# Ledger of designs, part 1: VHH binders against q8pxy1

No score or structure here was measured in a lab: all are predicted.

Target 1, 323 residues: q8pxy1
Amino acid sequence: MMDPQIERKLIEIMRVIHESDKPIGARAIADELNNRGYDIGERAVRYHLRILDERGFTRKHGYAGRTLTDLGENEMNDALIGDRFGFVISRIEEMAFRTTYNPETDKGDVVVNISYFDKDDFETVIELISYTAHAGYMISPRVRIFEEDSLEMSLPPGKIGIATVCSVTFDGLLLKAGIPVEPAYGGILQIENKKPARFLDLISYSGTSIDPIKIFMNRTPTSVLEVLEKGEGKILANMRQINSSAYEMTGKILKKAEKVGLAGCITLGEIDEYLLGAPVETGKFGAAVVGGINGICALEETGIEIETNPISTMLDYQTMKEI
Unless a header shows other numbers, all headers, positions and changes below count from the first letter of the chain; antibody chains are not in Kabat numbers.
ipSAE, averaged over its two directions, is called F for ESMFold2-Fast, E for ESMFold2 and O for OpenDDE. V2 adds 0.75 times the mean of E and O to 0.25 times the DockQ between the complexes of E and O.
[cut] stands for letters that were removed.

## First folded at step 1 (VHH; framework vhh_etentamig_d1)

Design e01
Fold by ESMFold2-Fast, scan of step 1:
Structure e01 (fold): chain B 323 residues (1-323), chain A 122 residues (1-122)
Amino acid sequence: as target 1 above (323 residues)
Amino acid sequence: EVQLLESGGGLVQPGGSLRLSCAASGFTFSSYAMSWVRQAPGKGPEWVSGISGSGRSTYYADSVKGRFTISRDNSKNTLYLQMNSLRAEDTAVYYCAKGRYYWGSGSYFDYRGQGTLVTVSS
């Protein structure tokens, strides 16, 4: 897992690469960082460049060095204050704390993702999200629609917004029951015979300043449509780690949530055991849940243009309608 | 209950044009996306084109994009497919389908009609 100081160094390295008019190598990057007051060697820069390569933020040009990808440029530019250390973890913690939904009463606020698209695509969007949710590859079949004249959301002309339930809602449900949850990984999960088989790729939540799900949307294509048609393919999913002492209570809470349509929990792992190929720390168990935007990924696979803001805001679950 | 009736097929020469029609009954036509699906001799079905319930959004398979135009008249409960620059490869039975998608080996379509034959030959 990445510590906060590593994330800061990654952003500074990207800044040096951005300012170069040609591909730049590890030695030149180290020299430039030392010139800017950082005490860092070429070996450490090479280590950090491998992390950036793996995240899709940099492109190798053989011995000539690295350039930033479009994803890398966006990551660097998104940080208006220049430091996004712990931002994703802090955002998850904030939204989990703001979650008030109680599955036993069916009342309170859930965490949502917001997507917006051309209003002419409305029927296709509702249809495919509904199909994906009822097939079990989204958190809930409940959505909220925002028209372009909505007072709740400012939308570009000709666009409609849709809110879908975010998996961070589970973190909030567990937190309210006294169970701390550690977000571990976002990833690409292989489905075989309509069942989870294994994680193909994982990105640590603590090792990024951008949501791992957003990284995968830009880097690695899903095949949600293939899963819906054949029961085989790739979906977005994430994994959490929870202390072993909470094993029984976690299972009970997730079963209650499933009764009200919050059914995105794929499986709970065994204490001290890998889950779907992903490592779990000693004294903990894993919980794998579907990504809340798999229906949006399916729409993107059809060529529909959609902008998505994951972990966007809170909504009263009773104002969301089943589709 | 639901009925779809295709018409407008026939024999045309390469480079020619045809307009297919589908008369729909037994459901609220304007509330459903509609599609055209074709099946060439000895091949499986292929999705050709789709249109939203309002008619504002249209979708096309790459093999027909730029040559075919899907449209609908909700006041007449009728779906259309204008086919231009026809090729021998377009020879197939064309089916009107109530529903939204067709991907890979599967079909999402209920209540497809009996089909209309289009033959592109000299």
Scores: ipSAE 0.000, ipTM 0.133, lowest interface PAE 16.9, mean pLDDT 79

Design e10
Fold by ESMFold2-Fast, scan of step 1:
Structure e10 (fold): chain B 323 residues (1-323), chain A 121 residues (1-121)
Amino acid sequence: as target 1 above (323 residues)
Amino acid sequence: EVQLLESGGGLVQPGGSLRLSCAASGFTFSKYAMSWVRQAPGKGPEWVSGISGSGWSTYYADSVKGRFTISRDNSKNTLYLQMNSLRAEDTAVYYCAKVRPGYSYGMFDYRGQGTLVTVSS
């Protein structure tokens, strides 16, 4: 039973080693951790590496540095479950709390995802995101573009950034009205005749070590393009659980948000009933919301390379423009 | 308040060399990664090079690799870019940038006012 602070640092060091293509030394590890915002010196990294060596989690390669052992890989993966569950839920709670947008006034901050892509893909990106949003498979048709010449954000070389509205914005809208929202599942939703049919795949927020949206983005079996062309296929969606006492107020808030372009609530379930095949706890109802990055999934389906940070930051909704 | 002040730009012939400097103040310089970013006339900004807070790790854009060298002197709070074998396409305003903690070297939270480098015969 070691100090949780020390255990957290050991896991972060193991992550840096795992991400290295070659054996890595204490100086390079300290540099990488400092670049990631950790305040740690080379001497402290050497201390932690000795602990990892002693536990059999790292293998020494002379002066070339360390690699992870199979035991170290397994330990890192196991340890990430507890910490990442807390991280994902805490991130959702943090962003919901920071949401200030009021549909009645059309003012305030919304939660956004940030994506970046090669500048040569710009026209295709804008066109496809616009079509996906106007078809109703994103939260909003409003985006914010960060060009290479933007003073607000510097991007990787030759890239353009785009902010799209994140579904956690709904958690924030409801929280501001006094309604706590429980994230239940991220999932793949089957669309038939342009209507939601059922969830095919579900990942519980309480049972994942990684944000479900990231899992689906990287290896997602979506077919957003098919949905746009034929009204049939698979999209990203999330399900939330809300206390039955908030049923009427939730419906009113979501309807008002839809009027100002914050659509994306596909369906509200009945109290105590399953929603689109997903289980709901007694005393609650489900709310199914489209994933905020379905347009990004459509781009991935065309072979466009696009990197996304979901639940990334807050933006003033008035600074976002319809496309 | 963060301040970054670039110097060392000017007119140079193709094949020539220049050394840029950036004087940093208002933050603990040695704790932050730093980058050089350039913007050519009529083009968007291009990340050029990055260096870790300790100076152990250096990174370069493919367009400048083997020709440019980034370095820092933490005792003087100064960042440097040694530019050799300069080409006409290196003509740009060069900016010193403080890398945003936890982000890649192309993501910064502050940049300086820039210094103009013109490569022309």
Scores: ipSAE 0.000, ipTM 0.150, lowest interface PAE 20.0, mean pLDDT 80

## First folded at step 4 (VHH; framework vhh_etentamig_d1)

Design a01
Fold by ESMFold2-Fast, scan of step 4:
Structure a01 (fold): chain B 323 residues (1-323), chain A 123 residues (1-123)
Amino acid sequence: as target 1 above (323 residues)
Amino acid sequence: EVQLLESGGGLVQPGGSLRLSCAASGFTFSNYWMSWVRQAPGKGPEWVSRISGSGGRTYYADSVKGRFTISRDNSKNTLYLQMNSLRAEDTAVYYCAKVPYGSGRYLDAFDIRGQGTLVTVSS
């Protein structure tokens, strides 16, 4: 969890950078904040800029200073409309509530991540996402492709969009069945002999204004390609906590979803027990789920440039095509 | 709840100018990137231009760069598109669209809302 006072300072620093028409340095940022009634020195601003750099919100331009990245600009928009500390949890709750997919009928809306990339990379993207999904490291092998002439999305020339199923879809399925789900951690999961071994790192969903999965993409490399080739390595995964009274019903719903191609629940923990090294509250059990963007991580590992918006929107699952 | 109302279209001769407006309601206008998207007869939607919430960053399709200018007035919740040196190929229905959170400058996701405003460039 980050200190609320530090989070407030980070947001104000980002606001100053956002309002600048050119890269801006620590001294100019401090001077502008002092003009706005804040008591902050250049050294403190430099400390906070390093945190912003680590989160992927700012980009260095040598002596000229910093600008906001696209991720940083999105964070500013989020900070203006949501609770800085609870925004990701609020987003997960919103998307889970909007989920209408029923695995018994194979109809309704699922939560998707949207990625976009150069059209020239299309065949490689489809092949590697398909391979990763069929190996069991994505939620579903169904995707939706968006081209420049799409009625639902407009893309810059030379770009293609791809929607992949987000793990928050499981939160929605369980919610619609009357089972509240608590998002606990995003993390890096070690795979050994094609089986989950342990979480190597965990970031709590509470206490962050950015999706933990995006943080891991920026600071801790995955090795999805190694897992696909050798059955060992690191993937993105997340963990949920669910009340022990829902144990049997949760298992039934997840098994039903798997039959219609919504897989990716790696394992359910025992009641009151840690799951793969991750702590679980008394009276609850854990559910470990693959990150919905592991195929995108594999593409990034090959050097392909891809921008990803996790927990992006809702799509009708029947409009998504198996690859 | 989100409502976008386009206006300002009409018939103009090649080389002429028009200014389009979009009145926004039902959301905090200044918090969102906004786009102009057009759809020519018999074609799919084409992204035209995008502007950041503050107005400090603008992007344009190559086909309109140097001829069109996107702007906004956050005090009036209004988006504008100034179109100069109009060509026959600019003939289209023009829509304004709110860019969803997370879309950034690379992806314009939108719902077509309302009728749009028709621009016809013909002699």
Scores: ipSAE 0.000, ipTM 0.205, lowest interface PAE 14.6, mean pLDDT 80

Design a06
Fold by ESMFold2-Fast, scan of step 4:
Structure a06 (fold): chain B 323 residues (1-323), chain A 123 residues (1-123)
Amino acid sequence: as target 1 above (323 residues)
Amino acid sequence: EVQLLESGGGLVQPGGSLRLSCAASGFTFSNYWMSWVRQAPGKGPEWVSGISGSGGRTYYADSVKGRFTISRDNSKNTLYLQMNSLRAEDTAVYYCAKVPYWSGRYLDAFDIRGQGTLVTVSS
């Protein structure tokens, strides 16, 4: 059994190799990992590459470097699905940086969550996600469907994949406009009379290796179906904090996003004030947005088996279809 | 102290080309993503392009894809933006920005410290 820190580095090395358009060497891998905040040198990477070679996960191409084997691709896919080996805040930072969507043109890439479910549940899944999105408890009513034989995504036989827009898309929109955003909390938000009331539970993004949204899904603490039926209950939501100097510009950008269907921003707080019971640092204001997977939570509440990989990848928003 | 110094801007006719440079100091340049950000008169900052520490990955805003090329020379601590097929809409002050990938806060992400370099695409 290897040290968990070593296992995490092996998975990140495999991710770098997977993302390369050609065989990649230890120096280039070390550079990319340092780029991602790992303090690791070429010699340490070379040591880890030998472990991956021995496990059959990588193939050596002389001095050109390594590529992943089929076994390595499978191992990396399992790690990504489980969201077991990443640092959530680093993933948020990467995906926000990769966001290219422009609300003024309605073009570019958005951050998505990927969910997997049995083909037999397809019609129910689409119906309930559509209902939840149009009720205002998801970021967007646009989705993308992946079939079992899709070249874009490897799925087990009998499964279908669905992409839904992730709230990290807002972080990306703001970052591109020069507005730094700090992820603060994932949480459970109480809805009363179809309006946000207060956060009941909060998990800090700081220092978390597992996405707070994933933790809450596993605990099944939501009552999205109750909110849809009665206007009362519990949904997933995120809270972020932003420097007070960006208050006006943030409001303008979020209003533009809302006009093109990215309507998941619940509310902006006042400068230096708590937002919906959640603490905000002095000199900042809070921004609360719905969790991008509330429709998936509703499906789990009906007993449908569905697996979700939050903050999974980037998709061109124009390739996503309204349901 | 992180310092970024942009240069290479100027007047150019539509369809022309310019190459921008950014000289970086005060940090290990090769360890960080770098970006170009622009601000047109009367508008907020717009992200233009980003490049990984090694230069192995590049990303572009849809408005500049196919026309602009971001690159870096880590031996000289310099970031470049090659701008081709320039349009009136590209008129802006261009800034380079350090983007620390593992920063636990975006407060460092677009710390625009330089005065930028003005690009004017005139009729």
Scores: ipSAE 0.000, ipTM 0.122, lowest interface PAE 20.4, mean pLDDT 78

Design a19
Fold by ESMFold2-Fast, scan of step 4:
Structure a19 (fold): chain B 323 residues (1-323), chain A 123 residues (1-123)
Amino acid sequence: as target 1 above (323 residues)
Amino acid sequence: EVQLLESGGGLVQPGGSLRLSCAASGFTFSNYWMSWVRQAPGKGPEWVSGISGSGGRTYYADSVKGRFTISRDNSKNTLYLQMNSLRAEDTAVYYCARVPYGSGSYYDAFDIRGQGTLVTVSS
C-alpha cells in the first residue's frame, strides 16, 4: 500500500521492534515512539501492528508482544539502504541495468534470489528445486550453493544458502537489446492442464514498498506441488508490459535465452489486450514470466522452513551449476 | 536492544596508526558477519572491511589492503580495525556494521546503529 502517512508509521514501528532485544508490546512501542518525537498512542500502534501482522512482517508472542519476522527484518534492512536504492521498482531497474549476461556467449552476470534453510534439508531442497525447474516453473535449472562458511554470503549458523535465477534477468536481457521493460504486477497464476489459465491475485509494483513475491509468500498460498503432480494449481508469476514495437524482437530474445537454460516466459499477450486477466496499457503487450522461486514455494508447502531475499544480488551465470 | 558503539578515532599524522573498536550488544555477536564502513565529507558510504562470524575469513577494499587489519573478540562482543600507514584519503567517519542475514554479500548490506568515530589524517 501507498498511503505515505501510514507507511511512514509502519516503518518507524518496525524500527522500534527491530531494536528490541525481546518481544515488545504496543504500549512500550508507543512510549518509545513518543520519546522519539512521534505523537502516537497505544490504540494506533495496535492498529498498525495488525497491518504488519497481515503483511507477514511481525509475529505475536502472546502477551509478551511482537518480534519482526525474517521478512520484517529484510524490509527494515531494505528501508535502511532505501535512500540509496529506492523503492522496489528502482531496485528492479538497477538490477536490470547491472545484468551483463549474453546468451550468445553464455557469459556475464544474472540477477539472483537468495534463499537459506537448515543444512539437514539440503538433499530435499536440491531434489525439489531441480524437479520444479525441469518442469518449467523456474527461470533456470542452474543454482549456486553457499555453505555455512561461505566466503560470499552472510548466513545464520547451521544454514545453507542457494541462489536461483530471478525473472528480472529477462528485464536486463531486453534492456541490453534496447527494449525497456515495465514491471507491472506480481501475482498468483492458475495453471490448468499444464497451461496458464488466469491470474487469481495481482499486486502492482507501483503499489508496494516490497517485492510482491515477498507479500505472496507470507499471505497467499501457492500449490506448486499440485501443479507438478497433476498440472493444476497455483504458482507465482510476474507480468511485464513492453512497447508493441518490440513484440517480434522480444520473442526472438526469449527463445534464444531458452536455448541456454533461461526459460520461464509462460506466454506473450497480444498488443492492447489483457493477458491472463491482467490489464495491459494501450500501446503495449504483456509478458507473463514464472516467479524465480516457485521451487522454494514447493519446499515451503512440504513444511520446510526457508527464508528468501528476492532480487538479492548479481552472480556470474557460469559459476552457477545445473541440477 | 541492538547496539553498536564505535570508539578509537582521533587526529593522526600521515603514516601513523590508530585502532578502532566497536562494542556490540543485544544480539548473538558470533553469529554475524561484521563490517567497517566509512564516510568521508561529501561522499557516500564506502565499505572498508568484513569479517566472518568465527573470524576465520576477512576481506578488504583494495584501497586499504595491506594497511588495515580487521579482527574480533567474540568473548568480549568487540570488533576491531587496526589502521596502519594512514593517508589523508583515510579521513572519514568510521562505522561498525552488522551484516544482515540473507544479504547476498558481506559488502552490500549494512545495519549501522552508532554515531561512528571520526578519523582525521593531517599533517
Scores: ipSAE 0.012, ipTM 0.413, lowest interface PAE 9.0, mean pLDDT 82

Design a20
Fold by ESMFold2-Fast, scan of step 4:
Structure a20 (fold): chain B 323 residues (1-323), chain A 123 residues (1-123)
Amino acid sequence: as target 1 above (323 residues)
Amino acid sequence: EVQLLESGGGLVQPGGSLRLSCAASGFTFSRYWMSWVRQAPGKGPEWVSGISGSGGRTYYADSVKGRFTISRDNSKNTLYLQMNSLRAEDTAVYYCAKVPYGSGRYLDAFDIRGQGTLVTVSS
């Protein structure tokens, strides 16, 4: 379980690095944070910098110190927008509200994640995302590709973008049926014999200004490739809580969505019971859903550089192509 | 440090015009999509317009299409919003925003940092 206070300090350290004209070292970062009212020493800053390095948010410049990577700058931008309490949950609620997809008609908008990568990696990206989706570890096998100069998407130079379906689409489907869904945790889920076993790590959605799924992408390596080959390993997943009165209807809606290619609900818990080791509030049941970007995690496991904006925007599902 | 400094707001009568400016610094301005976002008193933020890094592509909210024009001068690191045929409902604080990489044309993700510039449309 990651400490929300550590997450807050990581964001503040990134702000200091971002504001520096040149690479900045741990001592200078600590001094600046103390000037801003934080009581933190150089040793603690060095610990946090290692976490940022592991997440791909910072790069070292020898004795000169660190700078933010493009990924780190995007996280800083997201954190600044999300600096209000509950912003991540508000964003999820907003996207769920904007979801118009109807599984009965196969029409409407779904929530998507946007990833981008070097165009030279295109063939490997498509192959591995297809493999992961058809194995059942993504929400849908439908994607949409955006070229460097696309009118529909802003991309870094030399990159291709790919949209994949986000698990928040399920929140939207349930909301349209009158069922409010509470995002509880993003986490790392252990798979054994091709079945969910337990959450190994959890971050509460209510305790962070950065999306928990985005944090996990660079913190503890997933082993999606191992899961695909052997049915054992670690994937991204999230856990939601739903009022017990909606138990039967939730199951029916999720089954209907699966028939049209919107899958990824791994398991529903029993009312008032823990789900895969995660706590559930009295009067509710848990729903564990695969992270919509497990195919992207598999790509990172091969060493491909790929950046992802989860819960990025809405797309018309009919414009997405099966791979 | 990414800084966005909005200016050009003020009091105008219905039917009037204003040109807003946003001076950007601390990042490679020409590489990013930029947006204008507004927040009216007692309401949430509303996306108004977006422009690609090169300036070759522009998008507008239906509420302002045909009345507002977004533009940029990459040599001056400045974003503009030309507002014509102003209405009382255009009264808001206007913010310019850097759009993160990978944001779609719907521009749901954006970075607001400045204090904004107040536009009041009243007779």
Scores: ipSAE 0.000, ipTM 0.134, lowest interface PAE 17.3, mean pLDDT 78

Design p32
Fold by ESMFold2-Fast, scan of step 4:
Structure p32 (fold): chain B 323 residues (1-323), chain A 121 residues (1-121)
Amino acid sequence: as target 1 above (323 residues)
Amino acid sequence: EVQLLESGGGLVQPGGSLRLSCAASGFTFSYYGMSWVRQAPGKGPEWVSGISGSGGSTYYADSVKGRFTISRDNSKNTLYLQMNSLRAEDTAVYYCAKTRPWLSGDYFDYRGQGTLVTVSS
């Protein structure tokens, strides 16, 4: 009866309240959910809190905010036991489902990351992103530029926006072919002799409250420039797990996507085998994909100030221009 | 004082072509993205196409993609819409808009009288 998207948001709100050691208000809940990769405003949280109040799952403490009732704790515990989704996984699933791109026809929508930077840096940004993409460390050499006055995006004065293809696009391509994909890890991947060697650091998507890409951008240094110059260094990459029965079909789809400019799949693992040092669940194989923002990481390494919103929105791939 | 003056509409047969123009004044034209918005009889307004202030980026509704081309001449403060392979469902009053339609609560902000395009035999 209730919209499934609303039901999932209710569970995530209850989780935030449960994890709070004191009553928590709508603004604080919204801020925490945004920190965990959800795009939700205070008014929307208030709407959901009213539903939780009506169901008897939350108790209001005046201006101090809300706590879970015993009924709410039980509902959350039941949801946790059956929980197949975390905050970031829910976003990945949404964007994968919204992906319509078909590499057979070269038509449809892809998932993009949005970055923005000072317009005076434009030429350096385009040059370095182009270099990184053509070296194989981004998903596609196609981008969309949003000028300060663009119609699709509101930018701060003096800024330019750039959309780059997000690796979640592969999740969507495979999903549309009937292949379920599990996001496993975001990480830092060591490159040696221009080849992937091993993951140096991994953050599980299932166990994280923050998008692993956001964590790595702020905490763990990449050396994309070193990789471009010497074939050695550190890039962003992520790993997916896929059921062994889909092994052949997955390889065919990824190879087809590569021919139309979606070339970010680094390697497929063998069934039941670790991939680049990362663990893979029995009955599955791993797929390692470059992070969609390695060119942005290279820019940050040069000292350019750039802000990024990963897994941001959908764009028609045919409207993105090769650089 | 923003002024937008649309022109170029008329009666055209299915499969035909038409070029719309919008003469803008009262603001620094090159600083603003521009849109074409249409309204068919008895229907609400529909965003059709948009272009960035510099002209470097263009955007289209799925209903017109591949058939319509938006362009601008900042030296003349003029916005254009080249419409090809016209269909009966393209019949509408076409408006030139200064602001991005999806950023407003009413999904558009436009000025001007519009120009009528009728696709009929």
Scores: ipSAE 0.000, ipTM 0.099, lowest interface PAE 21.4, mean pLDDT 78

